# Ledger of designs, part 4: VH-VL binders against q86l99r1233to1411

Target 1, 179 residues: q86l99r1233to1411
Amino acid sequence: SNKESLPFRRDVIEKVINHLRENSLDTEGIFRLSGNMESVRGIVKSFAHGEPNLSFEVHNISNALKHYLRSLDPPLIPYEFFLMLLDARKNEDAETIRNIFWKIPSDNRVVLTLLVDLMVKISENSNVNKMNSKNLSIVFGPTILKPRTPTLDRMALMTETQLQCGIIQTFIEDFHYIF

## First folded at step 19 (VH-VL)

Design t6
Fold by ESMFold2, fold request of step 25:
Structure t6 (fold): chain C 179 residues (1-179), chain A 119 residues (1-119), chain B 107 residues (1-107)
Amino acid sequence: as target 1 above (179 residues)
Amino acid sequence: EVQLVESGGGLVQPGRSLRLSCAASGFTFDDYAMHWVRQAPGKGLEWVSAISWNEGYINYADSVKGRFTISRDNAKNSLYLQMNSLRAEDTAVYYCAKAEYYDTWFDPWGQGTLVTVSS
Amino acid sequence: DIQMTQSPSSLSASVGDRVTITCRASQGISDYLAWYQQKPGKAPKLLIYDASTLQSGVPSRFSGSGSGTDFTLTISSLQPEDVATYYCQKYDDAPYTFGQGTKVEIK
């Protein structure tokens, strides 16, 4: 009946990100293009069980990471940081965004650093892989930064989504300042 | 089998509004971008609008900006096009189309729904 | 905006003929180009994406080539079921513009 949220497993996410760092930087459309959905589902199950199976084509692994992160509850950036990050982005205040990042719990902070560093490396090779900071921010914005209670108002949802993506874009473009 | 089924077309007077729907099945709707494309009778294809899986990217052709609003409801596997201030030149078959990402090719397309704007 | 111009607008050929259709962009679009086939009364069907990649299930007699501004769709041996209108489309950036179409008929 009810879809079950997935557990946060720092060690699994680190292994997956490290694998992608070594194998995805020259892959066209990484995180943008789909994999085989049956394979992706199986890989996500292996993440949830704590024993990641990375013996798949790289698009299947990147899609599995995306789906795994989307299924976390609480999300990678805990709920209590949502409104303050959106407000800081609305004010174009990178210093406040940096301050908020360093208040995030240490396990989440380590994983977020690894994930954004991967996105930076992908975006620096965008002439080959076709994934710039804007592309990546659209993939990861609502995936890792979510409200505790989603708005039902269409206009507010559109504004929130734009700000969520903007925060991730700021993380990528100002990585060395924030992280 | 991946299917896209448009509905909501019909005859409408200039200046009025119409809402199109596109029902998706056979795939995980919230993993894909969606587009609207139109084709006036006897004419070629014209791109209308795009929306990413998470609504982080939304864009419109200049001819419809400010009048049309694309939206999606991932829980209902549905794409929408709200068309306000309709004009005679909006008369067309409207197709929805699935894309891997907002800036990729379209596969598959729906069957289309006819919108006729006439006094 | 980048214009997409197809040539010819219409053609007739015999079964077995090699058919070529060209698509020209007014500015460079790298390889961000797709080809679609549309039969009368039907929705378009994807044939080729990224200028030269054949979509799964599309007959191997179809091929695409080109990069930058000049692109070609080739049907190596025209079949009766290939009677359709063919469209190119760019997707380098919005707008995701189509060419005006090329109608292919059998003599």
Scores: ipSAE 0.172, ipTM 0.733, lowest interface PAE 5.9, mean pLDDT 91
Fold by ESMFold2, last read:
Structure t6 (fold): chain C 179 residues (1-179), chain A 119 residues (1-119), chain B 107 residues (1-107)
Amino acid sequence: as target 1 above (179 residues)
Amino acid sequence: EVQLVESGGGLVQPGRSLRLSCAASGFTFDDYAMHWVRQAPGKGLEWVSAISWNEGYINYADSVKGRFTISRDNAKNSLYLQMNSLRAEDTAVYYCAKAEYYDTWFDPWGQGTLVTVSS
Amino acid sequence: DIQMTQSPSSLSASVGDRVTITCRASQGISDYLAWYQQKPGKAPKLLIYDASTLQSGVPSRFSGSGSGTDFTLTISSLQPEDVATYYCQKYDDAPYTFGQGTKVEIK
């Protein structure tokens, strides 16, 4: 569907992630199960206006964060880092991934660190919430790491998508090394 | 109303290719996972393939792995199944189905499209 | 891979009878199991998900129970419109395998 891009608001994202850290770690299917789309749309609008409304059931908040991050342009990981991260992942080179992460602008790095730390906390409780690092990487890979110009080649697109998810899985599993 | 409409079925000779489409309406297509399921005439249901909303998860039944490719075009609200190297055993009604996530139950299903592989 | 076995393969019962269909997984799948109804010439329809949760709009005569490896679908009072084939499906992980089906007829 056609979607309007939304502004990057570091303070809003921090508040939303902190709310989820306090309220979502025991929630089955967090980031996996859908919310009420009318509520989610309203919550996303509150994020874009800088006044996040978090008085909703937790699945609505998690889905709003997903949609908000999906709608950022440029994405949370800026476009110029896309190809170098995918290449580093293709070579299974976690040291290069770490070096690239530290070149990302500081406001984006802070948000990335908070987001991935949340994913680590969720995955550590996966026996309860059923969301392991693989599940979370599928949610967030193409959401926060995107090419400036999407490829039209179907096989290249499949490969890129798998590498995008692999980068996020590496972030989660090697969090203390990379971050 | 949520609606899934399959198309592209027909009669095809073994070894050839066919591409199925599933047109979606009545929901935000790019928020959901999609599956293909087939049913040979007079037989039971067989899961074929799954794709997540963002293509980060793609999986296939062993019986079709390497021959079939699932894909989606979220701008066109469409799901596809490219079927190469078709065999007589691929003869079936093919359904597309919507899922909340790639590993959840299926609701709704399309009406199905018949693929007949015969020489 | 986990096999899903339904029992019986077919049955005939009278209107008003209580009908029970079982589904057995070869390994534990927790409660990640759905039941579908497929009437002749139609696409399958979801009845129950997560082993026991009734889908909206499904008549209350349908119920599901079980966890782990043993699951049941119960029709408390069989109606003529329940002539269909019933399938269980696991979705704990891929493959998302269906049982072979149970055909229900009215005698």
Scores: ipSAE 0.012, ipTM 0.633, lowest interface PAE 8.9, mean pLDDT 90
Fold by ESMFold2, fold request of step 25:
Structure t6 (fold): chain C 179 residues (1-179), chain A 119 residues (1-119), chain B 107 residues (1-107)
Amino acid sequence: as target 1 above (179 residues)
Amino acid sequence: EVQLVESGGGLVQPGRSLRLSCAASGFTFDDYAMHWVRQAPGKGLEWVSAISWNEGYINYADSVKGRFTISRDNAKNSLYLQMNSLRAEDTAVYYCAKAEYYDTWFDPWGQGTLVTVSS
Amino acid sequence: DIQMTQSPSSLSASVGDRVTITCRASQGISDYLAWYQQKPGKAPKLLIYDASTLQSGVPSRFSGSGSGTDFTLTISSLQPEDVATYYCQKYDDAPYTFGQGTKVEIK
């Protein structure tokens, strides 16, 4: 794909997450295994047009959500929260992470809550689906939490990526405290 | 067709450095994890390193940890292995390999590039 | 770290024979195991993943079985083109360790 930026559509994302909540908790490798690229591209287009087409095998839907979220500009967690969340994670400060979460715009917070709740439900069934909080944090860290201007320094990029994943892992593991 | 082409191998002295590249084509590179695997002459396969699509997961075999650095440039569809402080036991054919996720099987593999560490 | 031990290290069989190669993990790895075929001078080729799933385009004479610690690759009727070294690999967690390999030859 050309990595086109896509608009944030709260109602579409809610429908997709609810669909996955009903259909993915027992699916081995959900968000880990690939889908059919032609199907995934078509599904992403349906999200962008505001009429999600969910009549596909569940791996195609999960991959479409992942690609859609990756293509959002601004990302699901708006750019202005990037550095403060990374700093809070660096200090291992879940209370500050919680405080920052509640400053995120309400539409984004609702979607983020639904998404992380889905990840919690998946991770609670990891004996069946093989996706624990660490696995899910690696999928979603840089997907939903991005800098406005990516660093060119390799060492800084590696550190940022680890912190991005750590924030999502904290969201999953401390869900009831943060959300 | 998915293709992986390694380059940068050659003869180097112990203690020196070498950088390997792996050029990817025929797939969306930044959707997949990548690995390096090596095979010493006449020996079996040894996993070297892994990197996830977003660099959120990076890991190394104990034998190379601290000396080798895996990296990727998704804009250039390229995977890299920086090998420092090379030793004779690092002599091997080095393969890059594509994986659906960092902890899945490898398909396809590149053709390999030979690294020889000797005086 | 989990060790992967293949048996035998080498074998020789006639065309048409059933060939069995085993791979044992020192600890349980569920079904996170792949089998690869490598011919001299070439890169490994994936045959089987998740212990028993045949990769697309691989001949049906290849099959895999097992879970936990004990795994088997079977070639139901050995063909001349099956002369190669075969490797198992675990991927339950890092390191993504290979077995030492099994060289298969025709008598």
Scores: ipSAE 0.019, ipTM 0.659, lowest interface PAE 8.1, mean pLDDT 90
Fold by OpenDDE, last read:
Structure t6 (fold): chain C 179 residues (1-179), chain A 119 residues (1-119), chain B 107 residues (1-107)
Amino acid sequence: as target 1 above (179 residues)
Amino acid sequence: EVQLVESGGGLVQPGRSLRLSCAASGFTFDDYAMHWVRQAPGKGLEWVSAISWNEGYINYADSVKGRFTISRDNAKNSLYLQMNSLRAEDTAVYYCAKAEYYDTWFDPWGQGTLVTVSS
Amino acid sequence: DIQMTQSPSSLSASVGDRVTITCRASQGISDYLAWYQQKPGKAPKLLIYDASTLQSGVPSRFSGSGSGTDFTLTISSLQPEDVATYYCQKYDDAPYTFGQGTKVEIK
């Protein structure tokens, strides 16, 4: 599938995150449940033009953000940090994860901080929206943290995915320590 | 209508392997976590394993850790349970079940498939 | 691991009786508790989730209450079709442990 890469727009992402912070905390399955794909595609296109269309239902907006982030090249977390983070996660080393985070380029760090902050707020209301830190990690792990070269080994891929999700879980659960 | 259909059960000797399958239909399979639950004859329910929609999370009961492997093929709408080093105590009806999210209740359940481990 | 204990293990009551089943967790699990009904030879059926939310299609005579460590399933008026084994289950985190079950029979 020709994944069209979109430009990284910090200002757009911040606007979208702010909108979701205000309108999605009590939404069941936020970022998890699918929206209308046609609407989602339209919203993503609006991101590319610099003015996000936020007039849609919140699932469409959240999915648009997810798809947009997924399409970034390099990913929100740049490739050079991928293996280091995975290794740190394998060793359950939150300090190393924190140290790696602070080496990420400033614009990426700001966006990542805002995004994870949103996830924290969502997770705090998981009794209503059903999106705890684990479920959010499942969504965003492979979305914002990717290898430069995909692995072809099935078992390795499974392990990789689990580590990706685990790192995001660490971001959420240890937010104040890391960010 | 949401349907889950288990298959692959049968009679096997201790130490042997068996692979169970669960065919899902009537819903977007790759949006849901899946579970295996078993029930020994005349006994209660025992959770066996869980897997997230993207395999980012996998969990096992202590009783099957190191012997069982849960996996899924979202393209085929299928859930699997590879059971190695089978023991007599693994004898049970094995159910697959859908969960709306990871760490949620199970609904619906399949009809189950019987695994009998006996010499 | 958190232990799930149901009480009683079995009971017999008359049609129309109020039936109460208790489930206790050895540690707090908030409201992450479900109740299932299983009839002989059938798969379990979800009755209640989040400790007190009635699943769609389940008769209103079923209700759940509790939070933390103590939970209760109540059948306000026992019917013949309610003969089954009932299980509580925690789903706060793995393992998703079931109670040992409560067998409900009609006198």
Scores: ipSAE 0.701, ipTM 0.889, lowest interface PAE 0.8, mean pLDDT 95

Design t6
Fold by ESMFold2, last read:
Structure t6 (fold): chain C 179 residues (1-179), chain A 119 residues (1-119), chain B 107 residues (1-107)
Amino acid sequence: as target 1 above (179 residues)
Amino acid sequence: EVQLVESGGGLVQPGRSLRLSCAASGFTFDDYAMHWVRQAPGKGLEWVSAISWNEGYINYADSVKGRFTISRDNAKNSLYLQMNSLRAEDTAVYYCAKAEYYDTWFDPWGQGTLVTVSS
Amino acid sequence: DIQMTQSPSSLSASVGDRVTITCRASQGISDYLAWYQQKPGKAPKLLIYDASTLQSGVPSRFSGSGSGTDFTLTISSLQPEDVATYYCQKYDDAPYTFGQGTKVEIK
C-alpha cells in the first residue's frame, strides 16, 4: 500500500475482534460494505495509538480493522512466511500449512486464530450476513499475507493473489485441523 | 457520498492512444477493486478490465489484452485505463465501477465517458 | 468461457403486470450472479447480488432467484419507472461477463 505503516498491537486487535464477534454476526455485508471515510480514519488512528475507540457504527469498525491490518508493517503473517505458505498452498498441502502456522510468533498466532475464528463464525451465519468463506478469503488474503517487496510483474501478482486467498480459505475451511 | 467521475474521453483516430481517468471520492479507495466496463452505442455491457486494491490481480477481456493497461494510484484515489492501438470496435461509453473485491458485483458505477474511434 | 444468455431480448407489458426475465449460464456459476438496471443515457444500477440479495434502496417489487445455471429476475408489479434495460452478470471467475440485456417497455 502507499499508506503510512502502523505498529502491531495485539491487545488492540483482540479488543476489536471481540467487539466484532459480539456485534457483527448478523450484519449484512460485514467487511464487504464501505464505511464513512472520516470515521474510519479516526478509528484507525485510535488503534495505532493503543486506545481503540469502538463507539461507531459496526461497518466503520470492520473497515477500520481491514485498513489497520493492511497497514501493518510487518504484516500479521510476518514476511518470512509468505513464500513458504504460497508454496504449500500451490502443492495443496494442508499439513505443511498447519506446520508453518505453528512456527509463526505466538502473539501473531493468537491474533490470527481470533481473526480466523471470527471469519468462521461470520461464514456460518452467511444466510443472514451474506458473507461466505470465499467472500471473506478475498477480503483478508492479500490483507494479512503479503510479500516484503511488492512485485510489478502482473503474472506473479495474479498468481500470488489467488494463492493468498486460497490460504485464507484453507484456514477457514480447515480451522480445527490447522488451529 | 460515494462518487466515481470518469474523464479523458473524446474523438480519436484508429491506431492512436487515449488515457481515461476515474476520480474516486467518499470511500477508502484502496480497500476496493476497480473495473472498467464499456458499452458500444446501442449495444450491451462488456466487461473490460479489473484491478485489485493492491494491484495483485489484474485482468483483461480478450478483446483488449495487449492493447489496454489498467492502473491505479491509491495516493490520488484515481483509476486509469491506457488504451493503445484503438480500433473502431472500441467506440463506447467507458464506465468505472467499484467492487468489494475483483470478483464481486459492481456498485456504484460512474456516469461514463464517451470514446469515439473514427477517421 | 461461460456464456450468459438472457431471455427474452425484449418485452412489452402493462403497468401492474408481473415481469420475469431469465438468465442462463453455459456452466454452473453457483450463486455468483448480479442483476443491473440501466435507463437510457444513465449508468447501470445494481438491483440484486449473489442471485437473490436485494441491494439497499431497491424497491421490494424486484426479486431474484436461482443458482447454478438458471436465474430469474422478477418485477412483481411493473411501474412506469421500471422501463429500462436489465442485465445479468456472472462473477464466479474472469471474464466477468454480462448477458446481452433485456429491454422492458410499457405497452
Scores: ipSAE 0.006, ipTM 0.593, lowest interface PAE 11.1, mean pLDDT 90
Fold by ESMFold2, look of step 20:
Structure t6 (fold): chain C 179 residues (1-179), chain A 119 residues (1-119), chain B 107 residues (1-107)
Amino acid sequence: as target 1 above (179 residues)
Amino acid sequence: EVQLVESGGGLVQPGRSLRLSCAASGFTFDDYAMHWVRQAPGKGLEWVSAISWNEGYINYADSVKGRFTISRDNAKNSLYLQMNSLRAEDTAVYYCAKAEYYDTWFDPWGQGTLVTVSS
Amino acid sequence: DIQMTQSPSSLSASVGDRVTITCRASQGISDYLAWYQQKPGKAPKLLIYDASTLQSGVPSRFSGSGSGTDFTLTISSLQPEDVATYYCQKYDDAPYTFGQGTKVEIK
């Protein structure tokens, strides 16, 4: 991210996710293919101002959500949960991941539930939209789960990134157990 | 306009290291995946490595695994290829290429930088 | 790994001829295939993606077809500026392998 952090607006994110649920499940490459960058920037601004403008082609909306979530500080999954989630994933401990999820603040949990439910519905239609749980986990892993202080060690960064993606993949694949 | 400019190629002896750079402009670099592709003189194209916009996906051709490391610096709009333990068969023009996602087609490509590995 | 085999390795044709290049994958890759044109001393240029979708700005004499394992690039009427080497590439999963190339020349 090259821009200033953006405010967390639960009501905005809910509206955007609901729009995508209704309009994106059959869209090839949703969250994978780019939108028009100028349009995406304008849409992100509308999210940050609390007045989401959803009168755009669906790829522009999905890319705007991705960029908005990337720009949140703190991220959607607050910093204090980063290391414990990564450790639970490293140990392949879905029960601990579930327990940690339920400790996340209520507003964040609601948004995360809606976001992962959207990813589940997209992945269930992957024969049409070509976006499976692995693809979606790469999009959202480092986007919504990140450390306060990034590592400079290349090996550690690659391992952390793979674990971040694995946590999101676990959320999608074990949705009904975790959420 | 979208522009990719490779640099850092040159003549090196086998067993040495070289670091290639690719400077990107005209697009939001951290929205896109990047690839390295090489072409030995007079030969075909060989995919080398891929990296996603957020580094959540990194992969290599078997011929370079363990010797080459792809990386990016999104603040500098730059892609890198660290090439260690170079061999004669690594002699090629190295292209960087932009992709919408790590598993999509490549558009555009840079003009390439020549790496020659010779005694 | 999935091998990509192009046929022919080279061809010569006259201006105005229909030219057909084939690309065969050793296993199914759905429609995850692109075609590139490379002129001597230049970087490759995207022509076709997802097997049959023409890239913006590419002349309509180029077309792509096929799915699964067998793919075809067609130039309906060869022009002098089409002298190049053509490559197919799969991207269903890594490795993102290219075919060996097809060199097209004018007689």
Scores: ipSAE 0.292, ipTM 0.779, lowest interface PAE 4.7, mean pLDDT 92
Fold by OpenDDE, fold request of step 25:
Structure t6 (fold): chain C 179 residues (1-179), chain A 119 residues (1-119), chain B 107 residues (1-107)
Amino acid sequence: as target 1 above (179 residues)
Amino acid sequence: EVQLVESGGGLVQPGRSLRLSCAASGFTFDDYAMHWVRQAPGKGLEWVSAISWNEGYINYADSVKGRFTISRDNAKNSLYLQMNSLRAEDTAVYYCAKAEYYDTWFDPWGQGTLVTVSS
Amino acid sequence: DIQMTQSPSSLSASVGDRVTITCRASQGISDYLAWYQQKPGKAPKLLIYDASTLQSGVPSRFSGSGSGTDFTLTISSLQPEDVATYYCQKYDDAPYTFGQGTKVEIK
């Protein structure tokens, strides 16, 4: 697994998301199914250089984006918002989640908006691609929302993961309200 | 070949605990959601619990909430069901089953393991 | 919670007969419905998913139809090996409730 953090590149992410919006909405298991790891690594490398290589099959590109986002430090949703979001999710408080979202730094917020918008579009076609809001949330929860310090307790980690996924699900299902 | 093998069943007294295991092989375990389904003797199928590939989603039937805990170890290709405070009505064959996605059908099923709760 | 009700609970038919089993959901579940076959002493086997898609390896005499609340499993020509209990199941969301089952026997 790649443990190196890559620089946050808004321009690159936007290009990749736009590409996926145009080419992945009917792709079964998009973001979930694995691509070719060598290809994925190459694509991720291209992200780091500022010019995304989008000539690959869509599973490779989507996985590259996923892996790239996972490698960000800080994560797409900065650490300072982690606990607040989890608490809001525990209380099923969409308003608080919305308020927290709008406190996120501008560049991160823009990217997050684009990413969740893509997820919404994908989920709307879940009858074909099998990626409903739940399945997408499972993919992106731990990817873009992480604690500063890893959770070591097994049960706590399970709870954390569920909350992470739940927050992303809220983003998708209440997109127009939150974003 | 995809295989699911349940184990850990047996005879236990009411109030006791039991832990079931399901060993998976023949597929990438951490790519699939898993379920437990039980069947009382001479009765129908009853869904018990579900867990996503990364444990991001977990669900329980109302009949077992607060007593049963589903978990998995992807490194060991194993699914577990911790059953606490067992009751006579928990007597059943317990099946593990694979689901391609969360909120999809179950295929394949294991052969099941019998749990008998009796005084 | 959504209730799943099968009809009939049991039936007996002759070899070659057309057999129809119905499953009704108390509220709409779209096409998120599966049918399973369970023979005595065996684990359930998937027959149909997404209400009407035949699982690979399942004989073509099995078919599923329906959407929303009313679903049907049909065996076009009942065979001796089809003696089993059949279950419908919703999987739109948890709980993934099964019908009570339909026992199919040969006369």
Scores: ipSAE 0.601, ipTM 0.865, lowest interface PAE 1.0, mean pLDDT 95
Fold by ESMFold2, fold request of step 25:
Structure t6 (fold): chain C 179 residues (1-179), chain A 119 residues (1-119), chain B 107 residues (1-107)
Amino acid sequence: as target 1 above (179 residues)
Amino acid sequence: EVQLVESGGGLVQPGRSLRLSCAASGFTFDDYAMHWVRQAPGKGLEWVSAISWNEGYINYADSVKGRFTISRDNAKNSLYLQMNSLRAEDTAVYYCAKAEYYDTWFDPWGQGTLVTVSS
Amino acid sequence: DIQMTQSPSSLSASVGDRVTITCRASQGISDYLAWYQQKPGKAPKLLIYDASTLQSGVPSRFSGSGSGTDFTLTISSLQPEDVATYYCQKYDDAPYTFGQGTKVEIK
């Protein structure tokens, strides 16, 4: 069903995040506003081939990162951590969330740290870029944290989605405790 | 060609329920937020509800909170509005609208479906 | 909640006239304001977003200005096809409230 599933390429994601860290912190609506979709599609292909092309307006790069992360299979946070993280969020157990983070494979953990650090820096400049921790959590929650088997129950899906976003918001707001 | 087509409107008695659908085509539905907006006959536009692409943000106007439920099925490119406990004041043309993000402008809009709550 | 007030509620003007419609927010909304055109019997169409950015395909006779609480939609030379009701909308945060509308007619 996932015709656009893409493999994890740590080196590509690191390059893209570093580019955005240098070029996006004062960009209004970063990760919220659309890019040119033909450009975004081409940039995502360059990510998938391991040769990221970053010679584009920053909104095209941020949208390409978002689409690339959404298309990863397995996702950035591997499937086996989904239920554990949701349960830890339900119980308001930040210590368990931190412990689960440490168990994530090292390549994924490095990328997740860089990604959340970028989100922290963007949110700290939200008076300029208009993207706070809640906005960013809605962009990245279901993008990087996905169930192995999607539920067909719409009420369960809504609850899971809210918890997914809440976990990412916790990562941003409690970055120095968790990471 | 981007299209939004609402359906499910009709005549309904107060206290009853109705479900509206909005079928989307010509764009990647699961990249966008969706809204419902209504317009009573001869009146202005009233925002009803919003849902983000991933359902991480859902919100309602106070006038419908607790009675209406917005939902989406991204696999079917469809947006829904479940309207319970309908009142005469809910009589309106209901539009679905596409937004880049849940707090952005709306483009495009569907053509609307009429809901009449009477007697 | 922030109220959105449009002025005038209706106007009538001749073809070629400059038409100005205003929208006032009861509290500051930065530039998070859009203008929509709704022709009789039709769905609304986006004209202007972020207070002053013209949507692609919208005639250049339309322009928007303002920030904070006071916003203006201008039609530099009214055309017969501009007979419509015009709405402003804020989207700084929920609720995503519309103004009450301004009906524009041709004499």
Scores: ipSAE 0.011, ipTM 0.658, lowest interface PAE 9.1, mean pLDDT 90

